# Designs tried in a protein design chat: VH-VL binders against UPF0128 protein PH1314. Part 35

Target 1, 225 residues: UPF0128 protein PH1314, of Pyrococcus horikoshii (o59052)
Amino acid sequence: MIKMLEGYYIIENPGVVPAERRFRMKDLKAWGYDLHLGTIEGERAYFISKTGERHEGETYIFKGKEYHVSRTQKEIPENARLLARIIIERGNPYLEVWLEEEDVKFPLTKEDPRIILKRIWEKEKLNQLLKHVRAVGLTTDFYKDNVFTQGIPLPYEEYPPKVRRVLREVKDIHRDLTGFGRFVFQYFGEVDKMHNYRLYWTLPTLHLFDIDIANEVDKVLGMLD
Key: E = the ipSAE of ESMFold2; O = the ipSAE of OpenDDE; V2 = 0.75 times the mean of E and O plus 0.25 times the DockQ between their complexes.

## First folded at step 15 (VH-VL; framework fv_zigakibart)

Design m5 (from g4 with heavy chain T30D; at its last look DockQ between E and O 0.65; V2 from the best seeds 0.00; counts 0 for: pae E 3.2 > 2)
Fold by OpenDDE, look of step 15:
Structure m5 (fold): chain C 225 residues (1-225), chain A 120 residues (1-120), chain B 107 residues (1-107)
Amino acid sequence: as target 1 above (225 residues)
Amino acid sequence: QVQLVQSGAEVKKPGASVKVSCKASGYTFDDYYMHWVRQAPGQGLEWMGYINPSGGYTKYAQKFKGKATMTSDTSASTAYMELSSLRSDDTAVYYCARDYDWLTGYFDVWGQGTTVTVSS
Amino acid sequence: DIVMTQSPSTLSASVGDRVTITCRASQSIESWLAWYQQKPGKAPKLLISDASNLQSGVPSRFSGSGSGTEFTLTISSLQPDDFATYFCQQYNSYPYTFGQGTKLEIK
C-alpha cells in the first residue's frame, strides 16, 4: 500500500457500475450452465443445471422440488432476456441470475460470483485474471506487482511506446467495454528487456462475466510480460 | 473536419524572435499532444518537440532546447512555438502536427506549414 | 540519436511499377515506425504506422513491413498520384527522427 503512495499514472472512468446486466447464451454456457424449459412442481418454468448434467425428458428432484426438462435451450428465447446482478449480503458477494420472459421472471441461480468467475477463467485459461485478482464485490480488484528494480516512478511521457499502448488499451476498455474503471499504474523503467511496473485495476464485476470482456482484460494485463 | 491552420510566413533578421501559431479545429484540442516539426529548404524533416495542451507539459529535442518554446492556449485551441535568437540556419518550414492518439509518436494531422526566413 | 537511413534517395519509376523503399535504423526500433508521403509545397501525409498498419483512406497498394532495424514501404502498382517524397520516422526513442527521404520521380 505504501508503495502505491508514490507517483503513479491513473486512468479512471467514473461511469456507472451497472446494477444489473443482460447476458447472452454464450455467457451462460461459459458459466457452466444449461438452460432448460420445463416444469417445476408442474408449473412452466425456466431453470438451469450444470452443463451436461440434465437432459431433455428427464424428471428429477432438486432441493425437494420436482423438475421436468421439456427442452434444453440452445438460445435465449427471442422474447426473453438473461439478466444478472451482484449483491452483497452480510459481507459476501452473490451473483443472482434470472430469465425474464415477457412479464414473468424466472430465477435461475444465486451463487458466489468468485466460484463462477474462477470456473470461467480456468476454462478459458485466463491466467492473468486468475493470478492477479484480489477482491470480488460489486467491483473486482486486480493487482500486479512486477517491480524488479526499485526506483522512482517515471512520468507517462517517459514510458516506452509499448507501455503507452497498454495504457491506451486500458483507456479503450474503460470507454468501450466497461464504462467504469480505475487503473493505477507505476512504471519504473525497462531493465534487461523487462518492464518494471505495478498496477491496480478496478472493474465492474458484472462485466467480467462477459467472456469477451474478460478475455480482453486478461490480454491487457499480460501485455507487458 | 479535423484541421490545423498555422500563421503566415515570417521574415526575420538574425537575432530576432518569431512566434508561430497553430489553430486546431474539428477535435478536442486538449486531448492530443501537439508536435512541431521543421523542414529546411530541400532537406528532411526534423522533430523539435511536443506539448501536451492538457497540463502544458513540454518535451524538446536537445537541439531545440533554448531555441524553441512551445505553449498552448486551450481556450483558443491554439498551439504556439516561439523561436528565439534566430539564425540563418533556422530558415525552414515549421509544421505543427497532431499526435495520432495518446502520445503514440506519429502524426496524423498536419498544419500547412509556416515558412520562417532568417536573412540579413 | 537513432539515425534513420532511407534508400534509395531518389527512385525513378513508371506507372504500374512495383516500387520498394527501404528504411534502416541505426538501432532496433522494434515496430515503431511510420511512413509519410509529402508532395511539393504540402505537409507530410501519414500512410503507415507501426511498420505495417495502413492508415484509413490510404490505397491498399501501399504496404509496410519490417521490424527491428530494417523496414520497407512497397507500392504494388505505382499510380500517377504516388510520385512524391516519402519519409520514414521512428518513434521508439526520443528524439523522434526521420529518414532523409526518398524522392519518387517519373521515369
Scores: ipSAE 0.564, ipTM 0.830, lowest interface PAE 1.1, mean pLDDT 95
Fold by ESMFold2, look of step 15:
Parts: structure tokens; sequence; C-alpha cells
Structure m5 (fold): chain C 225 residues (1-225), chain A 120 residues (1-120), chain B 107 residues (1-107)
């Protein structure tokens, strides 16, 4: 949906912020982890370590428990799902990640999502996400102010085609990739080959852990640079 | 399944007016701008303007300001284009055409065309 | 207004030929150009948007290229269904304008 409100155009999908989401091995690798099958205190388990830190056949102590690596997984097992959710504890967000094999859950990690996202975005050189993130919780807010010239905002019908395409790309991301989002946009015109605009973008945090979605959002944030 | 069906051919005398209809089906009518394009006999295509069915905003090419009036009826999923003070030079085929996505400026679905003939 | 000039105005070719139609804009339109095909008595059909983006259901023998002021539509191996008139259209600036058309006919 697009509408004019006091010189702003709003593109939103008011869907549900998801409680949990399934992820792929490529996402786990982008987060910086290997997935292992082995034992914890002699009991069969799945667990993670930093990429390259632990090897097949290795036995080690972590947080007072004995781990043994039987196999480092190349893929998520076909009878299993990699799942994650955002949980709020004492006002702080945490990313909980687990593997569900049939009906058994294997906790993998619980970490501050801001730390993991920053690590991913730095490694993948997603500079628009790094520069413009303002808040991370159940949703993540971005704010970009690229206004250099005084004026009143233009109506959508007077946007250059490339600027109108930004709004359509945002609509497609909300519809096809995230299911939820709110994008608020003002455009003041092009002066000296520079677009003058301001934007606010709210997206579900959990989806930003999908590396393909993160790449698309970063691309759109930079379309007018 | 997306379709635009226009009203039938019209023969008019100079000075009369004509109103061409364009009924849409197979999509959400008010999510897409509707354009009008004319084609004189044996000649090329000429953009006349558009209407946003959501709210009724219109834009006209300068040549057609005061000549063409574009309206729409969301409840009937129908766009209209009226030509006033007809002259023989208004003889042409008139097309409605749906914008590809909101307002991109190019047209993915066209009506079959309505021939308007102005003769004494 | 941006004037769109097509060349040639008429092109005679045989089935199997590679044909190229050119569209020139009087000022830069970046890549905001579409191509349409029109057969006698029928409405135009969208072939290509954004200079090079082939529309769904359009045969891959059609391709578009160019940016700025010079654009081409290419049919790599002409088929009987391709004999028609072709129009370019810019949507960079109001008013939107079309080229005068290129009639592609059998030799």
Amino acid sequence: as target 1 above (225 residues)
Amino acid sequence: QVQLVQSGAEVKKPGASVKVSCKASGYTFDDYYMHWVRQAPGQGLEWMGYINPSGGYTKYAQKFKGKATMTSDTSASTAYMELSSLRSDDTAVYYCARDYDWLTGYFDVWGQGTTVTVSS
Amino acid sequence: DIVMTQSPSTLSASVGDRVTITCRASQSIESWLAWYQQKPGKAPKLLISDASNLQSGVPSRFSGSGSGTEFTLTISSLQPDDFATYFCQQYNSYPYTFGQGTKLEIK
C-alpha cells in the first residue's frame, strides 16, 4: 500500500512479526558457525562452534561439559530443521538458535542479535545496513537522511523513474521476502546529481539473519547513492 | 486473465463529444494507473494521459488538456475517456492501457481499441 | 518534449534473418525505454521494458540494448509471427512519447 501523509509516502505490509523462522546451512555459516554431530557428556547431540575452531574426532571442554565431535555436518540433516527466534529478557533481545531433529530440540546458541548482525554485515560488506541501523529488537529500524537542499517533498507522480522504483522494490521485499515491513519515504528532488531524500524502514529482525534478504535490503538502501 | 474491454466504435459529427469506456477484469482495478493512447489512421502512437483510479488524480499531455477528460468508476472497474468538440483530426483508434505496476510509465495490458470517426 | 526517432521506418527481411531496429532519443532517457509490437488491427504488445528487460511470454529471440540516447531492438532469427510494426516509448519524462514506428515486412 502507498499513501501520502504530510509529505511522506508509506509502503507497508502490516503482517505478523514471526515468532520463529527456519534457516539454511548457508545462513548458519554466514553467522560464523560450524554444525557438529557428536556427544555432550556422553549423550548424542548437535552443537556448534566457530567456523574452523573444532575438528572431527576432537574432544574438548566447554563451559564445564565434555564435547566430542563425531562429524562436522556439510548440510542440515534432512530429518531436521535449523530454527531461530528472538526472545526479550529484561528488555534485551537474544537470538536463540536450535536444531530440531524429529521431535527433539538441540539448543545451539543464545546470543545478542546485535553482535551477530554486526559481524555478518561487516564480513559481507553490507555497508548500508551498518551505517543506517538505529534499533534492534523484535524489529529492526533503519534511518537514512540524505537531504542537502531545502524544500517541500515532491508527490509520487513527480518522482524520477529510479526513485519510484525504490518504492516498488520495497513493496516487493515486504510481499515476497519478509511478510511484514514499514517504509516511510520523503523525496525532495535531485540537485547536482544528488538525490535528496529521507527514509525510515522497519523490518522483522529475524529475517535479517537470512543472508539473501539482508543483501536485498542493503541493495535497496543504496539505490539512490 | 487480466483484460481490458473497450466500448464499440463511434461515428460522430464535428462539434459532438464521445465517451469511451474501458472495463477491467482479473486484477485490483484501483492499484494501477490507467493510460490512454491514440493512434490516427496509418500513424504512430500518442500518449494522451492517465488517471489514478484511487482518488481520481489525472495527468494530461498538453495537447489534450481541455480536449480529453479521464474519469473512472471503481465500483464498475471501468475507466472512461471523453473527447469534446470533436474535429475530423480526432479520427483515430483510442486505447486504454494499464500501467505495469502502479506508475512505471509503460503498459503491459491494452484494450482492443475504440475507433472514433468524425465526419460530416 | 523528448522526440523518439526510429530507423529504419520500413524494413524488408526474410524468415531467419537477424534484424535490428534503432530508436534515438533527443535527450538522455537513461534506460527508461520500452518496446512494443503491433500487428494490423490489434493493440500493441509489450516486448521489453527498461531497455533490456524481456517480458514474460516474449520469445528469447527478442533482445534490447542501449542507454542514454541510442537503443536497439534485435530479433536474432526472424519468424513469420514477427512481421509487424515496432514502437519504442520513453517514460523518463512527461509527456511520455513514442517513436514513429518501424514496419517489418516480408521480402
Scores: ipSAE 0.457, ipTM 0.783, lowest interface PAE 3.2, mean pLDDT 92
ESMFold2 (binder alone), look of step 15: mean pLDDT 94; pTM 0.957

Design m6 (from g4 with light chain D50E; at its last look DockQ between E and O 0.71; V2 from the best seeds 0.00; counts 0 for: pae E 2.3 > 2)
Fold by ESMFold2, look of step 15:
Structure m6 (fold): chain C 225 residues (1-225), chain A 120 residues (1-120), chain B 107 residues (1-107)
Amino acid sequence: as target 1 above (225 residues)
Amino acid sequence: QVQLVQSGAEVKKPGASVKVSCKASGYTFTDYYMHWVRQAPGQGLEWMGYINPSGGYTKYAQKFKGKATMTSDTSASTAYMELSSLRSDDTAVYYCARDYDWLTGYFDVWGQGTTVTVSS
Amino acid sequence: DIVMTQSPSTLSASVGDRVTITCRASQSIESWLAWYQQKPGKAPKLLISEASNLQSGVPSRFSGSGSGTEFTLTISSLQPDDFATYFCQQYNSYPYTFGQGTKLEIK
């Protein structure tokens, strides 16, 4: 949906942010983890370690418990799902991640989503996300102010083709990738070969842990640079 | 299947008006700008302007300002283009054409064309 | 207004030939250029957008290249179905303008 309000455009999809989301092995790897099958105190379990830190056949002590790595997984097991959700505890957000095999849940980690997102974005060189993130909670807000010469905002029909394309790319992200989103955009024109614009973009935090979505958002944020 | 079906051929006398219709089907009519393009006999293509069916905003090439009027009826998924004060050099085929996505400026679906002939 | 000039105006070729049609803009249009095919008595058909993006359902023997002011449409191995008139169109600036057309005829 596109709306014109006082010289800016709002692209919004008011869909419901899901409480939890399924993820792929490529996402877990992007987060910086290996997934292992083995034992914890002799009982069969799935668990994670930092990529490359633990190897098949290794036995180690972590926080007073004995871990044994039987196999490092290359893929999420066929009968399992990698799941995560955002939890707010005493005003602080946490990403909880677990593997569900049949009806058994194996907790993998519980961390501040800001720390994991920063780690992902640094590793994957998603510099627009790093530079322009303002707030992270159940949703994540981005703000970008690229105004050097301000005038009255232009209407959409008078945007250059590339600028109009940004709005269409945002529409596609909201429709096809995130379900929910709110993008607020003002464009003041091109002066000295520089686009003058402001944008505000609110997206569901959980979706930003999908590396393909994160890459697409970063790409769109940088389109007018 | 996305389709644009235009009204039939028209024969008019100089000074008359003509209103060409373009019925859209197979997509959400208000999500795409609708353009009008003319082609005089044996000639190339000439962009006339567009209408945004969502809200009715129009833009005309300067040559057609005051000559063409573009409207739409969203409940009928139909765009219209009216030519006034017809002259013999208005004889052409007139196409409606759907913008690819909102307003990109290029057209992926075209009507079959409406021949308008202006003769005494 | 941006003037789009096509070369050649008429091109005679045989089935199997490699054909190149050129479109020149009177000022830079970056890559905001589309190509259309039109057969007699029919509406134009979109082939290529953004100078080089082949539309779905268009045979891979069609390709486009160029940026700025010079653009080409290439048909790598001409087929009988390809004899038609071809138009370029810029959508960088209003008014949108078309080239005068290149008629591709059988030799």
Scores: ipSAE 0.552, ipTM 0.817, lowest interface PAE 2.3, mean pLDDT 92
Fold by OpenDDE, look of step 15:
Structure m6 (fold): chain C 225 residues (1-225), chain A 120 residues (1-120), chain B 107 residues (1-107)
Amino acid sequence: as target 1 above (225 residues)
Amino acid sequence: QVQLVQSGAEVKKPGASVKVSCKASGYTFTDYYMHWVRQAPGQGLEWMGYINPSGGYTKYAQKFKGKATMTSDTSASTAYMELSSLRSDDTAVYYCARDYDWLTGYFDVWGQGTTVTVSS
Amino acid sequence: DIVMTQSPSTLSASVGDRVTITCRASQSIESWLAWYQQKPGKAPKLLISEASNLQSGVPSRFSGSGSGTEFTLTISSLQPDDFATYFCQQYNSYPYTFGQGTKLEIK
């Protein structure tokens, strides 16, 4: 904490952390779910299961209710939207996912976002995210400490071109992908072709459930290694 | 249209000073570093330094420390470079050049150049 | 300072020719090299950054390659508009430095 009182470079976009976000079937699949159309207690409904767990034509009991899978969806219906939000309840984060078809809302799941993110990152081999995540709420904090030589942080103008490029990438991510973000960066120089640096990165949690965004963030986090 | 327009040609005596202006338009002036590059007659290009219009931070090549002073006026979207104690070997075309992005180190937009002639 | 040496200093070629200009750095500059084109009485024009990244609006007949200390600018098929002086520039470290230039003339 005290170390951060030293000089640092900050890339901050105050934008808006979305209350909810629309997602694609690609994302749902990345989360490890299949989307089904069928019935719950005889009523038409959309619901999810773990990938490969349920199949078309299957009838099963889940949490005391009878489910029937009429069809496993390959895509989100054209007249429907897959939506999710992050909520904090009693100090714990939750990801709520639902499908809206026309004017009808179908709840799909409410789960710990950390579990799902871990699942995604493991599957996609996003090792930077897995290693450097520190907290998950409405926003997610990443911390990376690659300081191996003590010194005074350098000003931006003294950064090597590669480092400046990385920071530009961060700026672009904030601008183009997340809208919101805080990136705090300390750079202490290059030693033996290794960059000596420390970073904090805060991003909207919902955007990390977009696998494309997650991949980009992971890439950037590893660029100086 | 992004463009840089520099002040007109200057003829000075040795020992005099000259201040060249570079008017920026078509983009947010403070979002880009402004570099200065000179070119002596029939010679190559020589990087002099840059200024960050946002905050006024400057960096000079060692050769031009004490020779060149870079300033900017954000309200006028104009960068300035003053050369002091002019000598004959300061005779050159001086260019302002916008950094491509966030101090990338290469330049995508150039002024038309200002010829500074130093002669007794 | 990093010294950038271009070769040749002068190159005579004909329309349609494939031409190559070389730029050597006195020390490694990784890929932090730009190429410029300058015509008489005009400011330089950025052609390529990061050794091989062709700038928008630059004809595809231009290409750059190299890393470390050896770099090349290639014009696959020379056009009349390409006769000019070309400069390489390193931005790996301060001070930024240019090559002395290569004048491409009509044979």
Scores: ipSAE 0.800, ipTM 0.928, lowest interface PAE 0.6, mean pLDDT 95
ESMFold2 (binder alone), look of step 15: mean pLDDT 94; pTM 0.958

## First folded at step 16 (VH-VL; framework fv_zigakibart)

Design t1 (from d5 with heavy chain Y100E; at its last look DockQ between E and O 0.81; V2 from the best seeds 0.00; counts 0 for: pae E 2.2 > 2)
Fold by OpenDDE, look of step 16:
Structure t1 (fold): chain C 225 residues (1-225), chain A 120 residues (1-120), chain B 107 residues (1-107)
Amino acid sequence: as target 1 above (225 residues)
Amino acid sequence: QVQLVQSGAEVKKPGASVKVSCKASGYTFTDYYMHWVRQAPGQGLEWMGYINPSGGSTKYAQKFKGKATMTSDTSASTAYMELSSLRSDDTAVYYCARDEDWLTGYFDYWGQGTTVTVSS
Amino acid sequence: DIVMTQSPSTLSASVGDRVTITCRASQSIESWLAWYQQKPGKAPKLLISDASSLESGVPSRFSGSGSGTEFTLTISSLQPDDFATYFCQQYNSYPYTFGQGTKLEIK
């Protein structure tokens, strides 16, 4: 923890924002997709569809190409990896998802990360993330302003144990889950059993697509409510 | 391995002062608050206050304001506590104790204690 | 100041016994309570934090429970190494305060 300004405390992990990362089937499911093995234009391929939209044995046309679902995968194949990255094209972020099986890369989707995140958060009822997200790019910014009484920001030593616990949780998230993050915190005390505070939280967007990480972040954001 | 090693026993006259040292090793000294706790003979534990080695901020229990002065030397990874105007009821074992993390308020590592005896 | 009261002050038990020590706070301290073990001539040893969180390296026979104003430390099966004095400590508010201690001695 670093005190930059009086009353401001920053928890920062200057780690690396990953260019890409590996995900699990549970993550893909959280994103609202099924993974299929079948054919595209008669060629063996992995592809995705919205959950429940396509079924085994189904043949359909999508974007002018013929898809055939041979099998809907329950798990990522043992010899495959589900990978994704955030890319910026023409000033806009995209979540690019693909499956690598041995040396073969199967593109799955390229989506606006904001759309997918919103879908995840709505489905998982991550209301803190939904409410307090402000910007989404390579990193995602959250801002929460719960100041009801104007006053002088308190020093860390005057924080209630619960508030200090929250800050430690943030530290742990940075350390154990995201490897990168900036958390700026200002606390004004407790009035009428309500904590008065402001927070700014920047995290790697890619890590928020991990459903477990997203849940932890949402939990922490709500701890002082 | 985290270790807190305190200075040796002290015998003082009433009115005198004593300065106890606590040398820390095995961790980054400035990353943890250092607390002081005393224990009178056959009695319980009494929290005296803490120092943040990073910046030197201190907090004292009301009872020890004006009695105890906590300082630190980051170059030596050592915390100090000075007791002034010693009285017989200041006779106790004094412990330095490391805060677990970010001033949680409980202590995971302790010095071996320093016995301070005040007698005429 | 928050007053922490432990009971009993002394407890005689035998190896293998289940023992319970109680700590009461004069006002609510939520779950901000720690338990320490102290042996004669030694510094206290942290056993439990946040009322029920067992510290690393502490035997699983130790457990803590409670919230608000009443807390308990339990040793499920007393071992010879467990005979000592036990202290509770609140860190809800300044000044931090300890219970007067419970001396657990061999019957």
Scores: ipSAE 0.771, ipTM 0.916, lowest interface PAE 0.6, mean pLDDT 95
Fold by ESMFold2, look of step 16:
Structure t1 (fold): chain C 225 residues (1-225), chain A 120 residues (1-120), chain B 107 residues (1-107)
Amino acid sequence: as target 1 above (225 residues)
Amino acid sequence: QVQLVQSGAEVKKPGASVKVSCKASGYTFTDYYMHWVRQAPGQGLEWMGYINPSGGSTKYAQKFKGKATMTSDTSASTAYMELSSLRSDDTAVYYCARDEDWLTGYFDYWGQGTTVTVSS
Amino acid sequence: DIVMTQSPSTLSASVGDRVTITCRASQSIESWLAWYQQKPGKAPKLLISDASSLESGVPSRFSGSGSGTEFTLTISSLQPDDFATYFCQQYNSYPYTFGQGTKLEIK
C-alpha cells in the first residue's frame, strides 16, 4: 500500500526482520572469504581466510593457534548452513558469521558490518550504495538528495512514468526480497533534464549481505540518474 | 481471476444522462487506477480519464471535462462513469480498463464494453 | 497532445507471413508504448508494454521494438487467430492517446 502525506510518499512493508539469515557460498565469496575444512589445534573445524590467502595443505599460525587446511570448499557442505546475524554491542553493530553442520556450530568471523559492506560495494562497483549510505545498525539507512530546483512537491499522478516506476520497483523489493522496508520519497519535477527529488530508504542490514539484493537496491537508487 | 463486468447496453434520447458501472473482482480494487476508454462505431480508441479508487481523485481528457463524471464505490468494488447532456455523437462503446500496477498508463484487463446509443 | 500514427491502415497478408506494423509518435515517448489486439465485438487485449515487453500468455511470435518516435509490432509467422485490428498507445504524457489502428486482413 502506498501512503500519502502532503507531497511525500511512503512505501512501507512492516514485515519481520529475521534475527539470522542463511547465505550462499556466492555471498561468502563476495564478502572476500574462502571456506576451509581442516584442523585448529588438531581438532576438526571449518574456518575462513581471505580469498586466495591460504591453500590446501597449508599450516599456519593465526592469533596464537595452529591451523591446517585439509580442503578448500567449493560449495557449502550439504549437511551444513552458512548463517549470520547482526548484533549490537555498546552501540556498535557486528556481523557474526558461522557454519552450522548438523547441531555443531563453527564460528567463522565477527566483524564490523560497515567495513565488510564497503569492501563488497567497492568490489562490485555498487556506487549508489557507497555514495548514499548514512547509518548501519540492525537496519541500514540510505539518503539521496537530488534537489537542484525545489518547488511544490508533485502528486504521484503527475510523476513522469519512470519516476512512478521507481516507487513500484521499491514496493516489489520490499515484498519479494527484503520483507521489511521503508521508503520515503518526494518529487519536485524535471528541470534541465534533471529530476529533482529526495529519498530516504531503510532496509534490513542483514539482507544487504546478499549480493543479489544489494545489486537490486543499487540499481533502483540510480534509476533516475 | 481478475474480472471487470460492465452494466448492460443503454438506449437514450438526446439530453438524457447515462451511468455505466464496472464491477471489479479478483484483486484489491483500491490498489489500481481505473480508466475509461470509448470507441465510436467504426472508429479508434479514445482515453477519457481515470479514477483512483483509493481516495477518489480523477483526471479527465480535456474533451470529456464537463461531459463525463467518474466515481467509485469501494465497498462494492465498482467504478462508475456518467455521461450528461447526451448527443448523437456520444454513441459509442464505453470500456473500463485497469492499470497493470497502481498507475502504469497501460491496461491489462478490460471490461466487456457497454454500448450507449443516443437517438431520437 | 501526442499524435500516434500507424502504418499501414489496412494490411492484407497470408497465414505464415511475417508482418510488421509501424507506429510513429509526434514527439519522443521514450519507450512508454503499448500494443493491443482487438477483434470485432470484443475489448482490446494487451500484447506488449514498454515497447518490447511481451505480456504473459501472448504467443512468442509477437514482438515489439523501437524507442523515441518510431515503434514496430512484428508477427513472425501469421496464424489464423491473428487477423484483427492492432492499436498502439502512448502513456508518456496526458492525455494518453492511441494510434488510429491497423486492420490485418486475410489475403
Scores: ipSAE 0.673, ipTM 0.878, lowest interface PAE 1.4, mean pLDDT 92
ESMFold2 (binder alone), look of step 16: mean pLDDT 94; pTM 0.955
ESMFold2, look of step 17: ipSAE 0.556; ipTM 0.828
ESMFold2 (binder alone), look of step 17: mean pLDDT 94; pTM 0.955
OpenDDE, look of step 17: ipSAE 0.454; ipTM 0.781

